# VH-VL binders against eRF1 methyltransferase catalytic subunit MTQ2 (MTQ2): the designs that were tried, part 25

Target 1, 221 residues: eRF1 methyltransferase catalytic subunit MTQ2 (MTQ2), of Saccharomyces cerevisiae (q03920)
Amino acid sequence: MLPTPYVKCDYDKVYEPAEDSFLILDCLEKEHDFLKQKFGNRLAIVCEIGSGSGIVTTFLMQNKIIPQENSIHLAVDINPWALEATLDTAKLNSCKSSFLEVIQADLNSSIRNNQVDVLIFNPPYVPAECVPDVPGSREEADQWLDLALLGGKDGMAITDKLLRQLEQILSPDGVAYILFCARNKPKEVIKRFVDTYKWNVKLIETRKAGWEVLSVYSFTR
Short names: E, the ipSAE of ESMFold2; O, the ipSAE of OpenDDE; V2, 0.75 times the mean of E and O plus 0.25 times the DockQ between their complexes.

## First folded at step 22 (VH-VL; framework fv_axatilimab)

Design q3 (from z2 with heavy chain R103T; at its last look DockQ between E and O 0.29; V2 from the best seeds 0.00; counts 0 for: pae E 8.2 > 2)
Fold by OpenDDE, look of step 22:
Structure q3 (fold): chain C 221 residues (1-221), chain A 123 residues (1-123), chain B 107 residues (1-107)
Amino acid sequence: as target 1 above (221 residues)
Amino acid sequence: EVTLKESGPALVKPTQTLTLTCTFSGFSLSKYGMGVGWIRQPPGKALEWLANIYWDDDKYYNPSLKNRLTISKDTSKNQVVLTMTNMDPVDTATYYCARSYYTRWSGYPFDYWGQGTMVTVSS
Amino acid sequence: DIQMTQSPSSLSASVGDRVTITCLASQSIRSYLAWYQQKPGKAPKLLIYKASSLQSGVPSRFSGSGSGTDYTLTISSLQPEDFATYYCQQYYDTPLTFGGGTKVEIK
């Protein structure tokens, strides 16, 4: 078992790592050899959308899931507190800052097309009437937290948005790891990608966590 | 104002089926995150969860009751119905319905309760 | 199933006393823990949700704390109206389960 990073963040402002986060870490550990083999001999761009506390990005960096010298890590989050937390968490675990960039953005709006070799996405997946509005200031900490959790109808509003952009985000050989809960009806999503888009989708890890059944799938062309 | 009220028979014979109705106001089961649950309490005993139903008709039951329970909703009438088959004197209890609503970072606690209805199972 | 072990089952206290009730879950429930107050002949009333959040209208003398498997309800200064039975409940997973209750009696 690879070590879990120490996290430095204010949980009143940033999503606290939970079973979904830890499942992603387990997924990445499981995929370590695959990722190393595929991307270890070239400069790889690793991007986490919704870095939150920075635990996943830091995990990737400190454990050298992709060799450090061959990877640039992009941590994207719309929450400014998450950006700060990501930097602090990385620093706390002695990650080299020169290989980490934090970006405040909505999903991939600030990322160039077809550049991401490894994409990690832990979406807001809790069903809600609507996706929360982006707060007007940093002071609405609870509203920023809602953005990390609430995913609109069937909890898929944000996930669907990313899925529609997945081809534009990933490099030709890129791989995306996306987390779903059972309520998201991941099987329907996977069916579309496999049958219609002709992508390769694999279940990497699944776990029951309380009311939630969580799964991480990998997406490749 | 949120209110819930249980209705049904006060007396049930052994082996018979209990049907309880929860009529509520002040909220709708069409709203995302909204749910209603049933909880019972034998006299002088602790609370026991029975079943929940949610806005999307998702249902959860206490497995210890071995499929004796059926929960349903009529959103238009603001009612939730619980049926419990093969009643036994051990099922004598006060039965409550309560709202289980997903609030901001709260999860699904029971934030509003009916007054409860006493059900006695006896020959 | 997640078992909730509540302690003590009963306690005697005086007005003004600090009262502490504990609830232990058989596994982590990630703070999805509620505290209820029940008076004789009445329905339970929600006091605390998400382990430490005070329900609207509940006096500030009530507080909840804890994480993982261990949780505590505290009444900082017991009032006459606080003599009741208190229950913890986890709503992390089904089946939803309650503690055995703690009866707070007047000394």
Scores: ipSAE 0.055, ipTM 0.666, lowest interface PAE 4.7, mean pLDDT 92
Fold by ESMFold2, look of step 22:
Structure q3 (fold): chain C 221 residues (1-221), chain A 123 residues (1-123), chain B 107 residues (1-107)
Amino acid sequence: as target 1 above (221 residues)
Amino acid sequence: EVTLKESGPALVKPTQTLTLTCTFSGFSLSKYGMGVGWIRQPPGKALEWLANIYWDDDKYYNPSLKNRLTISKDTSKNQVVLTMTNMDPVDTATYYCARSYYTRWSGYPFDYWGQGTMVTVSS
Amino acid sequence: DIQMTQSPSSLSASVGDRVTITCLASQSIRSYLAWYQQKPGKAPKLLIYKASSLQSGVPSRFSGSGSGTDYTLTISSLQPEDFATYYCQQYYDTPLTFGGGTKVEIK
């Protein structure tokens, strides 16, 4: 089992690593040989959408899930506190010599160019009546946590948006890892996605975390 | 301050339907993660879970009783209602409502309880 | 269904004694285990959640330990107000299930 990064951030402003975060780490560890075989001999662009504390991006860099010479890490978050946390966590774990860039953006606004080789997304998957408004300024930072949690109808509002754009985000050989909870109805979502597109979708890991059942799927062409 | 209080009949005849209301304050079922559950305790016996309902209307029932139980909420009144059909003398117990908190990866135990209401099922 | 086996069913102890209560689950519950104290005529009171985390307002003489299937509640120095019945409860999976209880009585 690969070491888990030490995290340094203000949990009043940034989503604290939890069972969903750790499931993603385990999935990336499980996929290590596959990713090394696929991207080990070339430059890879690795993007995490919703980087939060930076634990996932740091885990990738710290453990060379993709070899350093073949990877450029992009950490995307709309929460400016999460971007700061991501940089701090990477530094705390001695990853500052890796190529890491943080981008303040809503979802994938600057990455729809078919260049992302590895995409990781732990969406705001909690069902709610609506998706929260984006705070108007950095000074409203306490409102940023709701944005990390609440995913609208069936918890799928943000995830569905990403799925519709996935063809434009991933490189030809790219892979996406997306987390779901049971109330997102992932089997139904995946069936609709596969019926609409000619993609391979594979369950990587499922885990019962108390009463919640979490799952991570890989998406490849 | 979080409080819960059970209300309903103290005496029910066999085969009748029991309706219990939990009225609470100090929290709202419109807030992420909030839930209310029902637990009963026959005299001198252990606790038995009956049902939970959460902020998103997700509902969980004890499967040994599920055909007899219905749980619902009225968020505007801060109330949760449990209905249990076909009552029998073995259902004589103290009935509690209690707050539960649901997280995105786990539930929490019952952190605040009502005082309980004794329901006797007898002819 | 996850069965919770609690032991002993009763015990007698003196003020100042160290008391240990065991709860065994029929399958792993990954530390999603709570302990409750119940006094006669009163509702249960949460003491411990997640196997080892102390609920606010609960004295530090109470502690919980264990993992997987085996869990323990310890009272390091029993006080007069601690004579009660104690229940464990798993909240890992539905149906939520309780142990049979342990009655702690004054010797």
Scores: ipSAE 0.012, ipTM 0.584, lowest interface PAE 8.2, mean pLDDT 85
ESMFold2 (binder alone), look of step 22: mean pLDDT 92; pTM 0.944

Design q4 (from z2 with heavy chain R103K; at its last look DockQ between E and O 0.36; V2 from the best seeds 0.00; counts 0 for: pae E 6.8 > 2)
Fold by ESMFold2, look of step 22:
Structure q4 (fold): chain C 221 residues (1-221), chain A 123 residues (1-123), chain B 107 residues (1-107)
Amino acid sequence: as target 1 above (221 residues)
Amino acid sequence: EVTLKESGPALVKPTQTLTLTCTFSGFSLSKYGMGVGWIRQPPGKALEWLANIYWDDDKYYNPSLKNRLTISKDTSKNQVVLTMTNMDPVDTATYYCARSYYKRWSGYPFDYWGQGTMVTVSS
Amino acid sequence: DIQMTQSPSSLSASVGDRVTITCLASQSIRSYLAWYQQKPGKAPKLLIYKASSLQSGVPSRFSGSGSGTDYTLTISSLQPEDFATYYCQQYYDTPLTFGGGTKVEIK
């Protein structure tokens, strides 16, 4: 029911919003009341890792999913074209007065300080032999898109790294929303994660999107 | 730019096995998301999908024909092979190979087609 | 299996007419729909993908619309070279399925 942001960017360089993007939007809409109750009376730090076109971060800001208007939205991407697209998408949807910061960083950078209240991650979940190298220049467009897509063995190389660091990233009351595809074997991954870390992990939504089965899980302590 | 060509026998006897080869250029099945599919069209009738194979060797078959179909690829030769067993006169059709692109959450339609090859099944 | 019902099965129209062809899916296919043109003796040609996106090199008089289960191909001003059979095809789920075709005849 909540309006989807208008997106306009160069899809040769930036991952186009797709069924995985829209599933995340639907999950955040479904979680709206929960997030409003949890963070309604305090300033929150909201972080999207892999912001891409900026559609998810803009959806959050546009619809006040995190109700305190001065809450900080961090959009993190290693792709410099994605950072530009995120700022442009926010402007296109009248979000210029919202607190948005874009950060060029990889997953291993300095967000491991227990400050993130809401984390959203649409990882590169496609199985491949290896994770692509970070391009040496801004103009290697094909390689930037590969980074958005390819997740190494079982599609879990980048997601496993995040999961191992999740305790250091989230604030004590924080929640993470992480997307998986069926080939990631999320039920097995989550069972091992819960056995190791004793977190509460809930399935928010599963959706068949063409030939892929996608799912989004929430992670809380 | 992108081309595909079907090759194989024009005439097959009932019960025999049909083997068709799709040879293509202008793209590679070693590239993420690339795929090739087979579609047939009996004379004067609608198109019927048979099978797809993708860059990661993922394979999809029409379940109505599943036990009769095998699809394989040779990426170094830019070839895809379809084998169909126990041919019957009802299988008389033009057989096409076509390119498909698979991305993160979905496939693409068939954007480039071969010319097709007519296969007649009769005694 | 997702069944595609295409209508009409044939139509006759004059040059310059607006022509519409409809395709009904037995369940939602979420705009994962393609339209193909096939001229006699030739392979199909992709016109439209994702319900409304025009394939490169296809004249702008072709357009696609619809969502959910109901989809439409429109030719805004029919030309003599548009005599052909048109097929819709869903690619939301396997098996991939085609409509029965619409033969467009020029009066």
Scores: ipSAE 0.028, ipTM 0.608, lowest interface PAE 6.8, mean pLDDT 87
Fold by OpenDDE, look of step 22:
Structure q4 (fold): chain C 221 residues (1-221), chain A 123 residues (1-123), chain B 107 residues (1-107)
Amino acid sequence: as target 1 above (221 residues)
Amino acid sequence: EVTLKESGPALVKPTQTLTLTCTFSGFSLSKYGMGVGWIRQPPGKALEWLANIYWDDDKYYNPSLKNRLTISKDTSKNQVVLTMTNMDPVDTATYYCARSYYKRWSGYPFDYWGQGTMVTVSS
Amino acid sequence: DIQMTQSPSSLSASVGDRVTITCLASQSIRSYLAWYQQKPGKAPKLLIYKASSLQSGVPSRFSGSGSGTDYTLTISSLQPEDFATYYCQQYYDTPLTFGGGTKVEIK
């Protein structure tokens, strides 16, 4: 088992790593050989959307899921506190800062098209009446946390947005790992990608976590 | 003001089905995140959770009751109904309905409770 | 199922005393723990949620702490109206489960 990073962040401002985060780590560990084989011999762009505490990005870096010298890690988050947390967490675990870039952005709005070789997305998947507005200031800590959790109708508002952009985001050989909960009806999403878009979608991990059944799927062309 | 009130028979015979209705006000089960649960308490004993229903009609049951429970809602009437089949004297208890008001990542505490209705199972 | 072990089952205390009640979960419940107060013939009343958050309208003499599997309810200075039975409840996973209760009696 690969070591879990030590996290340095304020949980009043940033999403605390939970079962969903840990499931993603397990997924990446399981996919380690695959990722190394596919991307280990070239410069790879690894992007996490919603880096939060930085635990996933740091896990990728410290464990060299993709060889560090051959990878650039982009940690994207709309929450400025998450950016700080990601940097702090990476530093705490002796990750080289030269291979990490943190970006404040909404999803992939700041990422060039067809550039990402490995995409990790732990979306806000909790059903809610609507997706929360982006806070106007850093001081609205609770509102920033809500952004990490609440995903609108069926909890899919943000996930659907990313899914619609997935082809644009990924490199030709790119792979995306996306987390779903059962309430998101992932089977319907997968069916669409497989039957309509002709993508390859694989279930990597599934686990009951509290009230939720969580699953991580990989998406490739 | 949030209020809940349980209604149903005070006496049930063994093997019969208990039907309880929770009528509530001050909130709606059409609102995201809202839920209603049933909890019972035998005289002098601890609380036992029975079932929850949520705004999206998602339902959860206590597995120990071996499929004896059915929970449903009528949002337009602000009512939640619980049925429990094959009642036994051991099921004698005060039955409460309560609102589940909080959820972010997981779980719901019960912030508002009905007064409870005593149900006695006896021949 | 997550079992909640509450201790003590009963205690005697005087007005002004500091009272501590403990709840132990059979597995981590990630602070998804609530505390209720119940008086005879009445429905439970929510006191604490998420292990340490005070429910609106609850006196500040009530506090909750803990993480993982171990949680504590504290009444800093017991008042006459605080003599009741207290229950912990986890809502991390279904089935929802309650502790066995702690009856706080007057000494």
Scores: ipSAE 0.619, ipTM 0.854, lowest interface PAE 1.1, mean pLDDT 94
ESMFold2 (binder alone), look of step 22: mean pLDDT 92; pTM 0.944

## First folded at step 23 (VH-VL; framework fv_axatilimab)

Design r1 (from z3 with heavy chain S106K; at its last look DockQ between E and O 0.68; V2 from the best seeds 0.00; counts 0 for: pae E 6.8 > 2)
Fold by ESMFold2, look of step 23:
Structure r1 (fold): chain C 221 residues (1-221), chain A 123 residues (1-123), chain B 107 residues (1-107)
Amino acid sequence: as target 1 above (221 residues)
Amino acid sequence: EVTLKESGPALVKPTQTLTLTCTFSGFSLSKYGMGVGWIRQPPGKALEWLANIYWDDDKYYNPSLKNRLTISKDTSKNQVVLTMTNMDPVDTATYYCARSYYRQWKGYPFDYWGQGTMVTVSS
Amino acid sequence: DIQMTQSPSSLSASVGDRVTITCLASQSIRSYLAWYQQKPGKAPKLLIYKASSLQSGVPSRFSGSGSGTDYTLTISSLQPEDFATYYCQQYYDTPLTFGGGTKVEIK
C-alpha cells in the first residue's frame, strides 16, 4: 500500500482529513495502473476541486500516481485557508519536484474548456436546507468550514452543478472521480445522469465510514 | 446559554407507550450539525444510549431496542420527542436528553445535558 | 457493535492522589472516545472528547490519552470535588456505547 501524506493545517479553518479523504486515496491507489497506462506517456492535467487540507493532491504527487514528468497538478478551492494548507501539506511531504498550482476559484470558473484529464471531487455532500454563502472575509473561519460540508438539498446542490458541466471540464480521454454518501442517493443520481448523457460510470469502491456509507464513482466518456 | 429539559410522565404501566419531550434553548436544530440524543440510566447502573436526531432529520437508534423507539423533532418549538412502546419494568430509568454535534460522519459526545426525568414502570 | 470495557469498576483514593481509569474497546475506535463525570443525582458532564481534548471549563488536572483500543483518563491530583463516577463512551460508530463506569470514592 502507498503512504498517506502528513498534513499540516489549522483545523479551525480547514476540514480535517477523514474517512472520505482516505477512501479517495484508496481509490486512486486502486486506479494507479489504469491512470499510469492512460496518461503515462503524455502531459496530463490533474485537478482537485475542493482541495481542503491538500491531502489528496499531495498523495497523487508523493506517490507518483501520474509520474511527475507527465503531470501538472491544479488544486482549486474558494477557501483561502485551504489553498495555504494545500501548499503547506505539499511542502511537508516529498513533492518539491512536482508541478503544483493552487487556484482560488468557485467550482469550475478556473477550468479551461475540455482540459482536465483527471478530476477529483470530494464535494460538500452533507444535506442541508441550503448551501451556505461564501464568506465575506478570510477571517470568518466557521463559515469556511460550513462550505466544505454542506451540500444543500439531499447534499447534491454542488455535485449536481458539477455533473451538468462535466462535459465541458474533462478532456476527451479524461476521467472524474466523485465521492457520494448514501444520503445523496448516488444510484438514482447516476441512473438519471447516464440516461441523460452517454457516459460510462463505474463504482470504484463503497465503504462504511463511521455512521455513513461512502462511495466513489469514476466518470468517463 | 444552552439548556435542555425533559418532560413526561413519572409513572407508566407495563405495555404502555412512553412519550418524552425534550425542550431546549440556546441552539436550533435547523442549524447545520446540531442534534439531540436520548440516554437512559437505570437506578445504580450504567448509561445506555437510545437515539439521536440531527438537523437534517437523520435518525439513529440503538438496535438492541428493536423498533420500540421513534424520535422526531419540531424545530419551530425547539423540541425533540422520544416515543418508546411496550414499556416493561426493566425500562425503569432516568431519561436524559442531550445535545450532540454531527461532524466527520459521527455524532460528537453530548456536551449539554438536561437534568433528567425519572420514569418508573410498574403495575 | 463496539463493546467498551472499563476498569476498575471502583477505586478508593485520597485527596492529592494520581488516579487512572482505563477503557478498552473491542476494536479500534480511532480516538473517537469521550469521558464523562457524573455525581450522584446529577446529569453526566463531558470532560474529554477525541480521547485527549479537554472540554471547555474542565480543570487541567484531567487528561486523556490512548489510541486504537486502549484509552486512559488521568486525574493528576485528586480534589474533593472529583469523587464521582466516570464513564467512557465511544462515538466511532453506532450504536453509541458506554463503559460500565468507575466509581472513585474517598478512602
Scores: ipSAE 0.015, ipTM 0.601, lowest interface PAE 6.8, mean pLDDT 86
Fold by OpenDDE, look of step 23:
Structure r1 (fold): chain C 221 residues (1-221), chain A 123 residues (1-123), chain B 107 residues (1-107)
Amino acid sequence: as target 1 above (221 residues)
Amino acid sequence: EVTLKESGPALVKPTQTLTLTCTFSGFSLSKYGMGVGWIRQPPGKALEWLANIYWDDDKYYNPSLKNRLTISKDTSKNQVVLTMTNMDPVDTATYYCARSYYRQWKGYPFDYWGQGTMVTVSS
Amino acid sequence: DIQMTQSPSSLSASVGDRVTITCLASQSIRSYLAWYQQKPGKAPKLLIYKASSLQSGVPSRFSGSGSGTDYTLTISSLQPEDFATYYCQQYYDTPLTFGGGTKVEIK
């Protein structure tokens, strides 16, 4: 088992790592050899959208899921506190030698097209009346947390947005790891990608944690 | 102020269906995270959870009673209804409705309770 | 299902006493544990949530502790109004389950 990073952040402002986060770590561990073989001999761009506490991005760097000398890590989050947390977490875990860039942005709005080799996405997937608006200031901590959690009526509003842009985001050989909750009806999404878009989709990990049934799928062209 | 109140028959015959209504105020089931649950307590016995319903119409039932339970809501009336079929004397209990909160797919304890309504199942 | 084993089932204490009630879960519930107080003929009242968080309006003499499977409710100095039955409840997973209760009686 690869070590889990130590996290230092204010959980009143940033999403606290939970079962979804840890499931992603397990997924990446499981996919370690695959990722190493696929991207180990070239410069790879690794991007996490919604880095939150930085636990996933730090895990990738700390454990050299992709060789450090051959990887650039992009941590994207709309929450300014998450950006700070990501940097702090990386520093706490001696990731100074890694190439990390933290970007404040809505999803992939600041990322060039077809450049991401490895994409990790832990979406806001909780059903809600509506998708929250972006807070007007940093001080609205609760509202920033809501952005990390609430995914609209069926919890898929943000995920669907990302999925529609997936082809644009990924490099030709890129792979995306996306987390779903059972309530999001991932099978329907997967069916669309497989049958209509002709993508390769693979279930990597699934876990029940209390009320939640979570799954991580990999997407490739 | 949050309040809940149970209403329904005090006496039910065996094999009949119990229908209980929870009328609440001070909160709305149209709001994200809001939920209402039913809990019962036989005389001198421990509490038993029956069912929860949430703002998004997500429903949870006690598996031991799932086939007998139906929970529904009328958001416009601030009401939650619980039906329980095939009542038996063993189902004699005080029935409570209570407010719950749901966040990050985790439940929240019941922070506000109705006063409870005693239901006796007898021929 | 997660079973909640509460102990003791009853205890006698005097005003001013320190009272401790234990709740054991059959599996880890990750601090998703609540404590309730119930007086005769009344609905339960929430005291503690998330294992150790005091509900608004609850006296500070009540405290909760624990993690994993083991949890404790403590009344630092029992008051006359504290004689009641107490219940633990997990809300980590469905079905929601309660402990068997602990009746705190006057000695």
Scores: ipSAE 0.174, ipTM 0.735, lowest interface PAE 3.4, mean pLDDT 92
ESMFold2 (binder alone), look of step 23: mean pLDDT 92; pTM 0.943

